# VHH binders against L-malyl-CoA/beta-methylmalyl-CoA lyase (citE1), part 2

Target 1, 346 residues: L-malyl-CoA/beta-methylmalyl-CoA lyase (citE1), of Haloarcula marismortui (q5v463)
Amino acid sequence: MTRLCRTFQTAPAAIPNDNSAKFLVSGLTSKGFQAPDWLVPDIEDGTAPSMKDEAVDNIIEHIPDHADDFAGDILPRVEWAYDDANARERGIEQVTRLAEAVGEELDGFVFPKVGRLDDVRDAAGVIADAERDAGLPEGTLEMAIILETAPGRSDLREICQYATDSRLSGLVFGPVDYTAELGGRTLDGERPRWDGLLEALSNETSAADIVAIGGPFDQLFHERAGVTYYNAEGYADQVAYEATIGIDGSWSLHPKQTEQANRIHMPTVEEMERDLHKIESFNEAKREGTGAVVVDGQMVDEATYKNFANTVKTVRAIDETHPAQTEAYYDDDLLARARDVELIFG
Below, E stands for the ipSAE of ESMFold2; O stands for the ipSAE of ESMFold2 at other seeds; V2 stands for 0.75 times the mean of E and O plus 0.25 times the DockQ between their complexes.

## First folded at step 1 (VHH)

Design d05 (framework vhh_7d4b_2)
Fold by ESMFold2-Fast, scan of step 1:
Structure d05 (fold): chain B 346 residues (1-346), chain A 122 residues (1-122)
Amino acid sequence: as target 1 above (346 residues)
Amino acid sequence: QVQLVESGGGVVQPGRSLRLSCAASGSTFSIYAMGWYRQAPGKQRELVASISRGGSTTNYADSVKGRFTISRDNSKNTMYLQMNSLKPEDTAVYYCATEYGSRLYPGYFDYWGQGTQVTVSS
């Protein structure tokens, strides 16, 4: 079963402020729906070049104090690029230092700007070497990669096939760097949507049973008549579209985005009631030995049952990691039914 | 640290145009929302125009709406301010600055250029 990742929240690991670790600590101490499934302390594009060493130091200092209380996964984004040897060298050093100092508290690493399959294998090798050097059990640290280069897009299928038997657990879309690499343009305020790429990403990651995550939505706030508003409608539109095409999670840049995406990627109360009713009715009919099962005028077979079961499995995965979120979102009776129902198929 | 360098300022007559450029180095330009600020003698620094990371969202001060256009080219690590129909009241030092996609956290990621003088002579 695919790992839980409704939200991929990047937080700069160092900012030019009196408290340079402020955003990192804010992410680590997040509560309720603002707690991301994956927290990504960012050493790469979210952190200025002069502050990258401070970013590594901040991760080493603050992760041990918070990791036990943080319910989600923690995966720092290190420096990397398929076409930049200096970035690769810095990334190797960052992975090595972090694995040695806090590898027991981390869940993995995020590698940006990956190239073809061999470059992804190289990145996995960096983690494997760091695990060995740090004395961690082999396979302890996972890898996610950002799909944001032409060679990476070209090898999407091969990369996802490699993921089925490797430490690679997720692919994240990076539209800004991808658009820039292709020489894409923003005309009259319109950004490329990459809907065909997102569908391909959903398809290949689903075939590999790994996480697919959409790109960031950077229009966080807008101003009307001198008042600043959180852009809830714009982000909701993007996240809803991602969910409809089978993307598992969304990239978030702010706790308000994390809260919104966590909720949108949960089955609705109506979906839960519908699918639980169908499962419970099918189970009862099978217990009574009926040869054909019809629920609400629809013939239910093993394939349709498995679709209903996916709703319950998703809720159970969220409940296991974030019981406070499921308890806040569903009523007690509905949640108890989701926890207790027998899944005879799926 | 991000380094910002403004260019394109100068002395012009009222009604003329100037195009300011802000070149970024030392960091990935595309991760920052950006803005142009100005400070006239004896006045407070004010926001003139801002642009989101992807360039899809722009904001303008009421005094410059319809005259100024902000744009960016992430492939060139450069932000621009096209200033048309300049008025004596536009005389100021113009600064470019970074803003990490959030007006609720102004100043946390603010890198500032050294400024470029724009003088609209009567």
Scores: ipSAE 0.000, ipTM 0.151, lowest interface PAE 14.9, mean pLDDT 85

Design d06 (framework vhh_7d4b_2)
Fold by ESMFold2-Fast, scan of step 1:
Structure d06 (fold): chain B 346 residues (1-346), chain A 122 residues (1-122)
Amino acid sequence: as target 1 above (346 residues)
Amino acid sequence: QVQLVESGGGVVQPGRSLRLSCAASGFTFSNYAMGWYRQAPGKQRELVASIYSGGGSTNYADSVKGRFTISRDNSKNTMYLQMNSLKPEDTAVYYCAVHYDILTGRYTFDYWGQGTQVTVSS
């Protein structure tokens, strides 16, 4: 079963403000659809070089106060780069300090700017060493990586194969750094969509049963007649496209984006009604000794049943973590059916 | 396009005051922390003061603390630097800059005004 991650929300762990932990605490205390599945306290690009030590201090101070009330997973993004020894050294120190101080409350770490498979193995080793030094059980801290370098893209398949037997649980696409790495250009306002890379990411992560997360959408607001409006249409178009090709979740930069992506990555009411009807009809036919059923002109056998079961499994995963979200999104009857239905081949 | 236009520089004697203004356009001003930087001849640019998006939190370089006051008026898309008790060491080109994007959680150092010259001389 793939880990639940509809939303990957980065929040700078320290900002130039009297309350430098403001965004970290806001993320940790988020409610309803604004609560991300993965909260990513950001020490890397979201935090100024002069504030990175303060970012670590803020995580250590505030995580214990809020982790029990935060339903999702917490994975700090540390410093790292396959081609920068200084960034690697700082990242090792950050992982070591965080695992020692708050490792019992954390779910893992996010490593940016990874290189080929050996670099990913190095990052996994840093977490393993930190677990051992902190006295944590082996394998309690997960790893997610950002796919945003040419070497990382080259080894995508090898990295995902490694994930099958490792702490690597997710891959996140970083289009800005990746485009820059390749010397890509934004011409006449057109931005690359990376369709081929996203399809490959979806394929390889699905084969490994790990999370695939799309890239951030930085056109957060637009101004009309002197009034600022949230760019809901642009983000919805990106997230919907990601969902159609099998990307599990989306990178969010703002609570409004988190709310939107959490909703879009949930099976629709129509999908739930369709798939539950087919499951229920097959279950009835199976109790009567029938191996295949035609429902609404579609043949349902064991193989197609498993596809419908994925809808129910996704809803159950969301319901386990965020029951208030499922209760707000689905009708009471439909949700009760999803909770109660027997999955024969799911 | 992001545009930042500074004004209010000039030549003054030591101990006098100047007020710099930075008029911003092309972005949602209230979503960004803003800063004043300066560059003296032959030196690198340094942060003088920064102000968070709501104006309630400020930071100052030790060399100007107690003498300079940063402020902003989000309704006018304008940031100010009140410079009191000016010293010859304050002589520099002063730049306003978009400092931190609160929505994306990223520092930005690419958006600068054209600069305004402040000269403190006898």
Scores: ipSAE 0.000, ipTM 0.149, lowest interface PAE 19.1, mean pLDDT 86

Design d07 (framework vhh_7d4b_2)
Fold by ESMFold2-Fast, scan of step 1:
Structure d07 (fold): chain B 346 residues (1-346), chain A 124 residues (1-124)
Amino acid sequence: as target 1 above (346 residues)
Amino acid sequence: QVQLVESGGGVVQPGRSLRLSCAASGLTFSSYAMGWYRQAPGKQRELVASISGSGGSTNYADSVKGRFTISRDNSKNTMYLQMNSLKPEDTAVYYCARSKWELPTYYYYGMDVWGQGTQVTVSS
């Protein structure tokens, strides 16, 4: 099953501050377009080594207070690495503690630095063991993994094929760790785009009907004469490119990035009007038994109809999870048509 | 490739001062937020102070506010911690760290490169 994930927002689960849960609680209490589809309380690289136990404690303390009011999915990023036994042991303990304490409120876990298919199976087994030990039904907790190692990239196809009949529901690209893994260098500020990897990721996840999520955009802000400005243009360019090649969602590091990515990954008013008109016209022609339908110069058949239906299905998925977002983005009439239209194919 | 080297630790009496230095190599220094962390025996490592890539933003643990000052000299690829009015509870190994990403305004997002540490002992 395809899941809604326009935004994958990591938030450090503990920071060295009087309120160590500040960013976790901020994510859990986010409103409107700043509410991510997937909130990722981060125990791994976003949290200092000394704070990782406190990160687990903060998730256990704060998730129950907010999960009922948080519309999206909550997936903590635990420690893991295909080549680090100590990181794996800490990750197993983190998954075990979290599943036992708050597994009914969580939707899954994110595993970083995965290796080949067998390592991904090992991670899935950790979740399965934790479900059993916590008394949760099998399949209650999903898994997403970060594609950020050479062996993980080598087994991308095999991993996605495994996903078709497993708890693995999403793949996220980690460009910083991947570039470091390959020994890539930053020369004169030029960073690799990994366009070939992103196209392969889009292809394999689409074939498996699971979520593909792009990498983080770390140039959050720029300053001029003491004034800090959000880098809206740089992030919008990355998110638009991701959407263009079939990546389902974007990694966000800040509520302003979440707001942008949530909007960019929604069908535009123009797309909605276009696709609804074509669906409505085809539906009428089909009821009348007419053989060929041409709408605004385009032939509409079962195959093209399914493509237009995907626009409506996307809007319906967003509307069910975040009705405040759809109501703010579309006018009342257009939204009502999207809700009510019959989908003959799709 | 990337290295962080701390210096300036030592043994000092309560009320006195020390200045720690962290020399960085193998990176575009001004593009990374930096921080000082400490770990006392049997305790977890904690943030002492952090500084943005430009030096325009700083943050401090409440226990050191008004006593410690973090600074950096991007022309020398060096970060400093000026520690004044030292207390016995400041005794720890102090570590220099670099942010994971080029995040000039969010130094709290985590550290991925660490120095070897330098011992500070405040004892009478």
Scores: ipSAE 0.000, ipTM 0.194, lowest interface PAE 12.3, mean pLDDT 85

Design d08 (framework vhh_7d4b_2)
Fold by ESMFold2-Fast, scan of step 1:
Structure d08 (fold): chain B 346 residues (1-346), chain A 121 residues (1-121)
Amino acid sequence: as target 1 above (346 residues)
Amino acid sequence: QVQLVESGGGVVQPGRSLRLSCAASGFTFSTNAMGWYRQAPGKQRELVASISTRGSTYNYADSVKGRFTISRDNSKNTMYLQMNSLKPEDTAVYYCAAPYSSGYEHTYDYWGQGTQVTVSS
């Protein structure tokens, strides 16, 4: 199993407010289900052009105070674009400054608007150069990229194949920039779904054993009779769909979205009960010299066992990072079984 | 870059009217709810009126209901506040605000510079 990433939360690293680091610090100090697996301090599209230097300064100032207490991974989104030399130059400067000042506290970087495979290799080289200049061991900083350009989509398979033996650990879908890149239109407020692209993303990342993250859901709030409500139903529908097609996690723009996606990407109590029962029954049969057994009308062999083992491995990964979340979600007996069961295969 | 620019403030006598305008740029105006806030001397900033993305739903502070009307023109990226039957207690700096959807709760994080409204005889 690869890295844990149920949630990819972007937080603008600077906003035009008296406390410009407000949302960065909020993300770094988040608790319970609102704590993302990946926190992404955003220097790129989430931060106004005039605020980008302040965003870098805020990351340098605030991350050292919180990184040891933040259970997830921290990956700033820097500026980049395959077709914009000025954006690339600013991104190189941002990576260099951040690696030098706080590289020991960071887990990696997110690069937006990547092109073909060679552009992805160039981005990886920027991190490698920054590691060397900062005196960090080679390979300590990971890379995630946003799939949001026509060249990037064209090279999706090649990029994922490259990931198998590189610092590239995740691909994130960027529907807004991708739609704009293709010249796509939003007619009568209806957004494109990109279901075929999401299936392809799931396939290629699964083949490479790296993380796939869906796109952001920017309809965070809706109004009814003048009262503003969090749009829980819309986000839950998107996250559930992503999970059904094998996408590992979801992009979140708000702590309430992070809470929902963290919960939805956890195996349900029913799934845990079912899969643990199958594993325990097979383990008992295996101790008695049987290679396959029928449990509740289903044949359990090595292949099906590995599927059930994936449920347990997912829970164990969440438990290792966020024990408060697993303890709140599962009853004590069920969680103890998941922690203690022997996994013979997978 | 996000910019909100208010206009239309001034000095008026009680019972008269003013119309405030807020010109928005640097974000997708048509997908964001917007609001007007005010801050009187020695008081905290308070919400005066808010308007939904399509302009079909609006809220008003109890003190201004029936007197103020909020509206928007998405084709012009502009929000308005029509203030009728003005009272001395309406004297305040009026701020245009656009929502930002990050953080612990939904808040207004983009603010205009404010426009002074003074109601005095």
Scores: ipSAE 0.000, ipTM 0.190, lowest interface PAE 14.5, mean pLDDT 85

Design d09 (framework vhh_7d4b_2)
Fold by ESMFold2-Fast, scan of step 1:
Structure d09 (fold): chain B 346 residues (1-346), chain A 122 residues (1-122)
Amino acid sequence: as target 1 above (346 residues)
Amino acid sequence: QVQLVESGGGVVQPGRSLRLSCAASGFTFDRYAMGWYRQAPGKQRELVASISSSGGSTNYADSVKGRFTISRDNSKNTMYLQMNSLKPEDTAVYYCAKLYGGYQSRDAFDIWGQGTQVTVSS
C-alpha cells in the first residue's frame, strides 16, 4: 500500500510579523479534518528570502513541542533547484541543521525545482549524509519532490522507477513554476489545465507505488454580494478530478482546503459498503473451499479482491492516523467492519 | 512517533531455539500487518515472516517455512518470532517491521526497528 497522503499542506515557517511562526504552529496544532496527512513547513517559496534562517530556527524551536501531538507526517520544504548552485548549497545547510536538531521528530524533506534523475539522486544523497551525521538510522527520513521543471517532467518515468528502492515516497505537481519553465502565458483569463501531465503523473507514481499530489489551488476566496467567502466549490472540483484520475492527495494552502481534501480523498460510505460486502462474501466462500464468488452480479476472485482490499487499507491508514476523522465520516457499524475484517490477500 | 523495539536475540548452537519479541508503540497496532526482516552479512535484507493485522494469516520465506512461527498479541502491542531448529544460515540481524502493503507485500514505506542480532554458531 501507498503511504497515506490525502493532503500536502504548506505553511510558511516564518512570516514578517510579531509571531513569525504563526502558520507553522497553526498547522502543528490543527484538529479534526483540518489536520493534514503531510504538514510541510515551508522554507522555500512560501518564505521571504530574508526570513529563511528564521524559518529554520522556528522549525527547530516548535517541532519538538508539537510532534508528539501531531498525528500526520512533517516534511519541511527546503531550498533547492537543479540549475542554481547557491539554492542547492542553502538547501544542504537547511537539511543538515534540521536533521541534526529535530531529525527524530521529522518524517522527511520536500525538494522543489528538481531536474533529471541525477538531481533527484543528489537530493537523496543530501538526506543520507545528514542522517549519518546526525546518527539517525539509514532510511529514517523520506523524500518528496515537486515536479515543476521541464527536465523533471522529461525524466518522470525514470524518477518513479528510482523511487521503488529509495527514500523517494512522493511526487507533487507544481503548476506555477512548471508553467513559467515552459514560458506559458495567461491569456484572457485562460489557465493551463495540465490534464495530460496529471494523468502521466498518476500513471508513473501508481506503477511505483508512491504518492502523487496535485498542484495548489490559489483562488482561496471569492466575493458574492459584497461578502468574501471561501471558494469551496472551485477547490472541491479540482480535488474530485484529481481523485478520479488516481492522484492520491491534494496540495492545500489553508486549513479549509485541508478539511475538504481529507474528506474527498476518503472512500465514500457507498464504496465502503460495496467493497466490505465483497471482501466478506469472498472470505466466507474461501473458508468453504471456493476460489471465486459472484456478489451482486460481479465476479470476485483474488485479483479483484486486492482492489477492494485497497479501500479497506486506505480507511485503516486514515483511522490509525486520524480516528476522529473516520468516526465522524463513517457510521459505527461500518467502521467496526472495516477494522475487523480479515484481508487474506495483499 | 512509531517505535519498534526488538529483543530476544543472542548466540545459540545449531538445532536450538530462540524467541524474538517486538514491542510496538506510537500507532494502533491491531490495524497493521507486521513482519520480520533479516539481513545476513553481505546479503540484501529479506522479509522472512509476516502476519496479518488480525493474526489470522501468515506468510513465510521458503528458507524458514516449517521452522519459524510468527504470532502477535494485539492486547499487548507485541509481535513474536519463534525460531526452531536454527541453522548457521539463519545468522543475521532481525528487524521488526510495520507493513503498509499488508502481510504478503514488501513496501518502500515499511518501518522497521533497530534490529537484534541472532548468531548461530556452527
Scores: ipSAE 0.000, ipTM 0.140, lowest interface PAE 19.1, mean pLDDT 87

Design d10 (framework vhh_7d4b_2; at its last look DockQ between E and O 0.01; V2 from the best seeds 0.00; counts 0 for: pae O 21.6 > 2, placed apart)
Fold by ESMFold2, look of step 2:
Structure d10 (fold): chain B 346 residues (1-346), chain A 120 residues (1-120)
Amino acid sequence: as target 1 above (346 residues)
Amino acid sequence: QVQLVESGGGVVQPGRSLRLSCAASGFIFSSYGMGWYRQAPGKQRELVASITWSGGSTNYADSVKGRFTISRDNSKNTMYLQMNSLKPEDTAVYYCARGPYTYKDFGDYWGQGTQVTVSS
């Protein structure tokens, strides 16, 4: 089963402010539908070059105070680049420091700007060495990478095959750096959408049973008649498209984006009712030894059943992590059925 | 699991050269900075030379600058220390180590050491 990640929220781990950890702490203390499945304290592009040491210090200082109350996963984004030795060295130091100081509270790391498979293996090795040196059990710290380089895109299939027996749990699309590396153009301020990449990402990550996460949507606000508004429609359209093609989660730059993506990636009440009914009807028919099982005009076999079961498994995963969200979204009876129904096919 | 094995030590006369090797296994060698340390009897262990993962930057203790050269071959998982113009003061056990070098206990970050003795 695919790991839960409806939302991948980056938060700068340091900003030029008297409270430099402001956004980090805001993410760690998020509530309700603004709580991301993955919080990504950002040392890399979200933190100014002069503040990266402070960003690491902020993570070390604040994670222990909040991690027990944060329901999701915490995976800092460290510095890395397949073609920049200095960025790579800084990233190694960041992983090493964080694993030693707060590795028991972290769930993994996000590596940006990875290259071909060998570079991905190198990044995974950095985590493995940091785990061992911190005295953590092997596999404690997971890895996600940002697919944003030409070499990375070229090796996408090989990288996903590697993921099937490694700590690599997710691939995230980075459209800004990808467009720049390919020499793409931002005509009229619009970057290419890269639909072909997103489809390939969905395909290859699904084959490996790992998480695919779409790229950020940085048009957070727009202005009308002198008033600034949150761009809810633009983000919702991107998240819906990503969900349509099988992308598991969406990158969030803001708690309002997190709330939208969390909701869009949940099964609807109608989907849940329909799929639960089919599961319940199939289970009853199988108990009675019926020779063929047709539910509401649809033949149900093991493969079809597993599709309905995926809806329930998704809700159960959300419910386990964020029960306040499922309790607010589904009525009590529907949620109880989702929690209780027997899934006779895994 | 992590293993660093030094070789190339020995007894030489002053003014001669030795080349130390450090064979690495159990980790991705090409992802780490590396260093050579030495410890003479009754003295603190000191950094002799260090090298970044790519070999693009090196650093040396003042006492060995111009005489020692650190290098690495990432395709062979091996780091080297070329020691020229050896002096009796260079007599020590030489250890290779993986960065970062600030770990509280050098534990399994370090090799077992190779003896270098410079005497007539």
Scores: ipSAE 0.000, ipTM 0.138, lowest interface PAE 18.9, mean pLDDT 86
Fold by ESMFold2-Fast, scan of step 1:
Structure d10 (fold): chain B 346 residues (1-346), chain A 120 residues (1-120)
Amino acid sequence: as target 1 above (346 residues)
Amino acid sequence: QVQLVESGGGVVQPGRSLRLSCAASGFIFSSYGMGWYRQAPGKQRELVASITWSGGSTNYADSVKGRFTISRDNSKNTMYLQMNSLKPEDTAVYYCARGPYTYKDFGDYWGQGTQVTVSS
C-alpha cells in the first residue's frame, strides 16, 4: 500500500454551537488510537448550508495551530457535484480560499458526488489551479473522491486507471448518496448491502495502487432502559468485512469508531508473528543455500513471500506515522523485528 | 485565466502532412489532460485525439487512427497534433481543449481554432 489510510474521519468544520469548531479541534487534537490516518474537515454534507462560510473560516483559523502536531493527513471535504453548477462554483471558491490560506498545512482535498472520468479531471484541475494561484509547488495537494453516483460507478475502472498518473490517491464509498442516486429503497430497517460494488472498488483501487475506503456506519449508539451504548459490535463487523475483501480503510464518524478501525486494520500480533517468522526462515534458508524452502509445512515461493511481506510493510507504514500506536499494540521484540527484517521480495 | 492558442493550420494537398500546435497559459498545463477537436461545416464537433496530463496515454478517433499522432511538451506548455496522410474529409477547424470533454462541458476550455483545408 503506497499511502496509509486505515481511517477516514469526517468532522463537521462548523456546527450551530457557541464553539462551532468543536469537532474540528477535537479531531486535530486526538491522541493514541483515536487519531485518524486521514482527518476530513467537512464543509459538504456534514455542515449545514448556513454554516459553510463559517466552516471555511474555522479551517483557516484552527489548522495552522495543530497541523504540525497532527500525525495523519488533513483533507477537507469541499462542495462539489457532477450535475450541480452551484455546488461546483462553491467548491471551486472553497478550494481556492483554503489553498491560499492554509495550503502549506493541508495534504489534499476530498471531492464528493463526482461523475465520470472527465468530472474527476475537472476536480483535479480545480486543485491544480488553486496550487498555481497560491504559489504552492505543483503536486503538493492530493485528491480523494467519493464514489457515490451512477456515472462514477460506470467509470470506476477508468477513474482508477487515471489515478496511476495523477493526484488522485483514494476512493471512498458513499452508500447513502449512491442508494438515493439509483432510486433504491430501505425497507423494514434493512440497508442495502453493496458487496458487489465493494469488491469492484477493492479490485480497481488495488490494480491502481491507491487507497479504498468503505462507507460510513451511522448506527453509532443504541439505548435500552435509559442506558446509551456505543454500537461497537456493529461497526467492528462492518470494518472486519471491509478488511477481508481488501478495502484498506473505513469511514469514521466518531473517535470511538476511529479507535476500532485503526486497530482492526492493523495486522494482529498473531499475523505479524506468523508472517515475520516465515520471512526470517525463508531468508535464512536462502542464505544457507537450502534446496527446498518449506516453513511450517508450507512451500514458500516468491508469490507467497510477497503476501508475508505485505504484513510487514503495513506495520512499517503505521509505525512511521503513529509510532505510539505500534508501540502500544506490539511488544518491543516483535516490533523491532518488523522494523529490521530484510524483505528480498516485494 | 485559461488561454489556449492554436497554430499550424493551412491549405494542403491530399496525402500531405501538417503539424498543429497548441500553446497553453493561465493554468498548470501538466495537471490536465488535453485534446484536439475538429468541426467541419454542418457537422457536430468531434474529439480527434486526447492525451493524459503526463503524456503516458493517448486515445484517437477511429477515423484518424494510424494517421494522426498527439503529443505534448509539459516544459513548454504545448500540445501537438501531427497529421499524416491527410484526406479531404479531414478539412475542418481544429480546436485544442483542456480535457477530452463532450460538447456540453467545453465552455472556455478551448482555443479560437485553426483552419485545416485539404484540397487539390
Scores: ipSAE 0.031, ipTM 0.321, lowest interface PAE 5.8, mean pLDDT 87
Fold by ESMFold2 at other seeds, look of step 2:
Structure d10 (fold): chain B 346 residues (1-346), chain A 120 residues (1-120)
Amino acid sequence: as target 1 above (346 residues)
Amino acid sequence: QVQLVESGGGVVQPGRSLRLSCAASGFIFSSYGMGWYRQAPGKQRELVASITWSGGSTNYADSVKGRFTISRDNSKNTMYLQMNSLKPEDTAVYYCARGPYTYKDFGDYWGQGTQVTVSS
């Protein structure tokens, strides 16, 4: 995997408020652990039907003021649907306008409700056309899609194979639209978790070396005795489950969710200490000519070493993008070791 | 929690009218755009009409333009849909929906719907 995305934070690009760009600007100016790896200014479902033109205007107005200071990637979610030509036409206009006006500041686009592979290719073509018309180098703007339709699920393998040599860099799960399209039911108020889809998503995106991102968690707050509390436990549980089945990142609807998911998707201090120790011990043994290295009862060879190296590579990717996060999370000595250690294999 | 409760549906003959109401609670109604959606048997939900938080701007599907009027009364936390010159193709379940700061596809930001049947 070559792309960091612990967090996919959607933010409405327009709301019915005196400051209609409030949440867009909040995302663009996020700091510390509330800074997402991907900020997704949302023209689609995050913005009211009556405000989508204003959403585009807000992105054009506010991105240039903040993009240089925003460490992550910025990928607006445009309108699209494999089975709705009007939605596709609006999406084409949105991509075209955004690429022309602010394409140098954007990293790509997110396309919802994609269908089979040909629909995904069509969406990629929209980006390619907009790049050329805006005078941007080929490949400047990447693409992520939301897997939330039956045709999209049916072509998941083919879509991921296409991604290996294209601008498609991420697949995001959309459980609500997916459930609705399959005719699924929410018995007793519980939505299906779709374990089979999530496992397939993790598998096929890993084979293509692109990111997999889980679906949103909309139960943001609890109520107890008339007092409203943030639902930290519910979101953490979903993010942990996603991580255990190999989903790379989590969808965030709120800066508090972004902070939780960013932290959960980082190697722990204990994992870092363990893996650095094994790497350092192996490197020293190799310099001394010892062929076998046993550390804490484990033989460390090239294959095992690469597992430990992946931990360090993950931290380095986060550190390159968000040094404030790694500096806050790891103590100075541990972080210096992660930055400095030679990765002989990996 | 956000609650949206539709009322005013029923069975009417073609050419007649109905007025739908959506009573909202659990959020600051005047801060949100609102919309009416409908779903006929075997079809996807479609936007019928939408209205900005102040009521200053409205939008309509082409199929209802000129026949339906969306409005809101922020002092009563209520949105309305006046449906005139009803046609059999208007037969559907009509849903009240809140515009986004939140992911509206989760049903908690939709009402349970009210049935409108236009038949002769």
Scores: ipSAE 0.000, ipTM 0.096, lowest interface PAE 21.6, mean pLDDT 85
ESMFold2 (binder alone), look of step 2: mean pLDDT 84; pTM 0.857

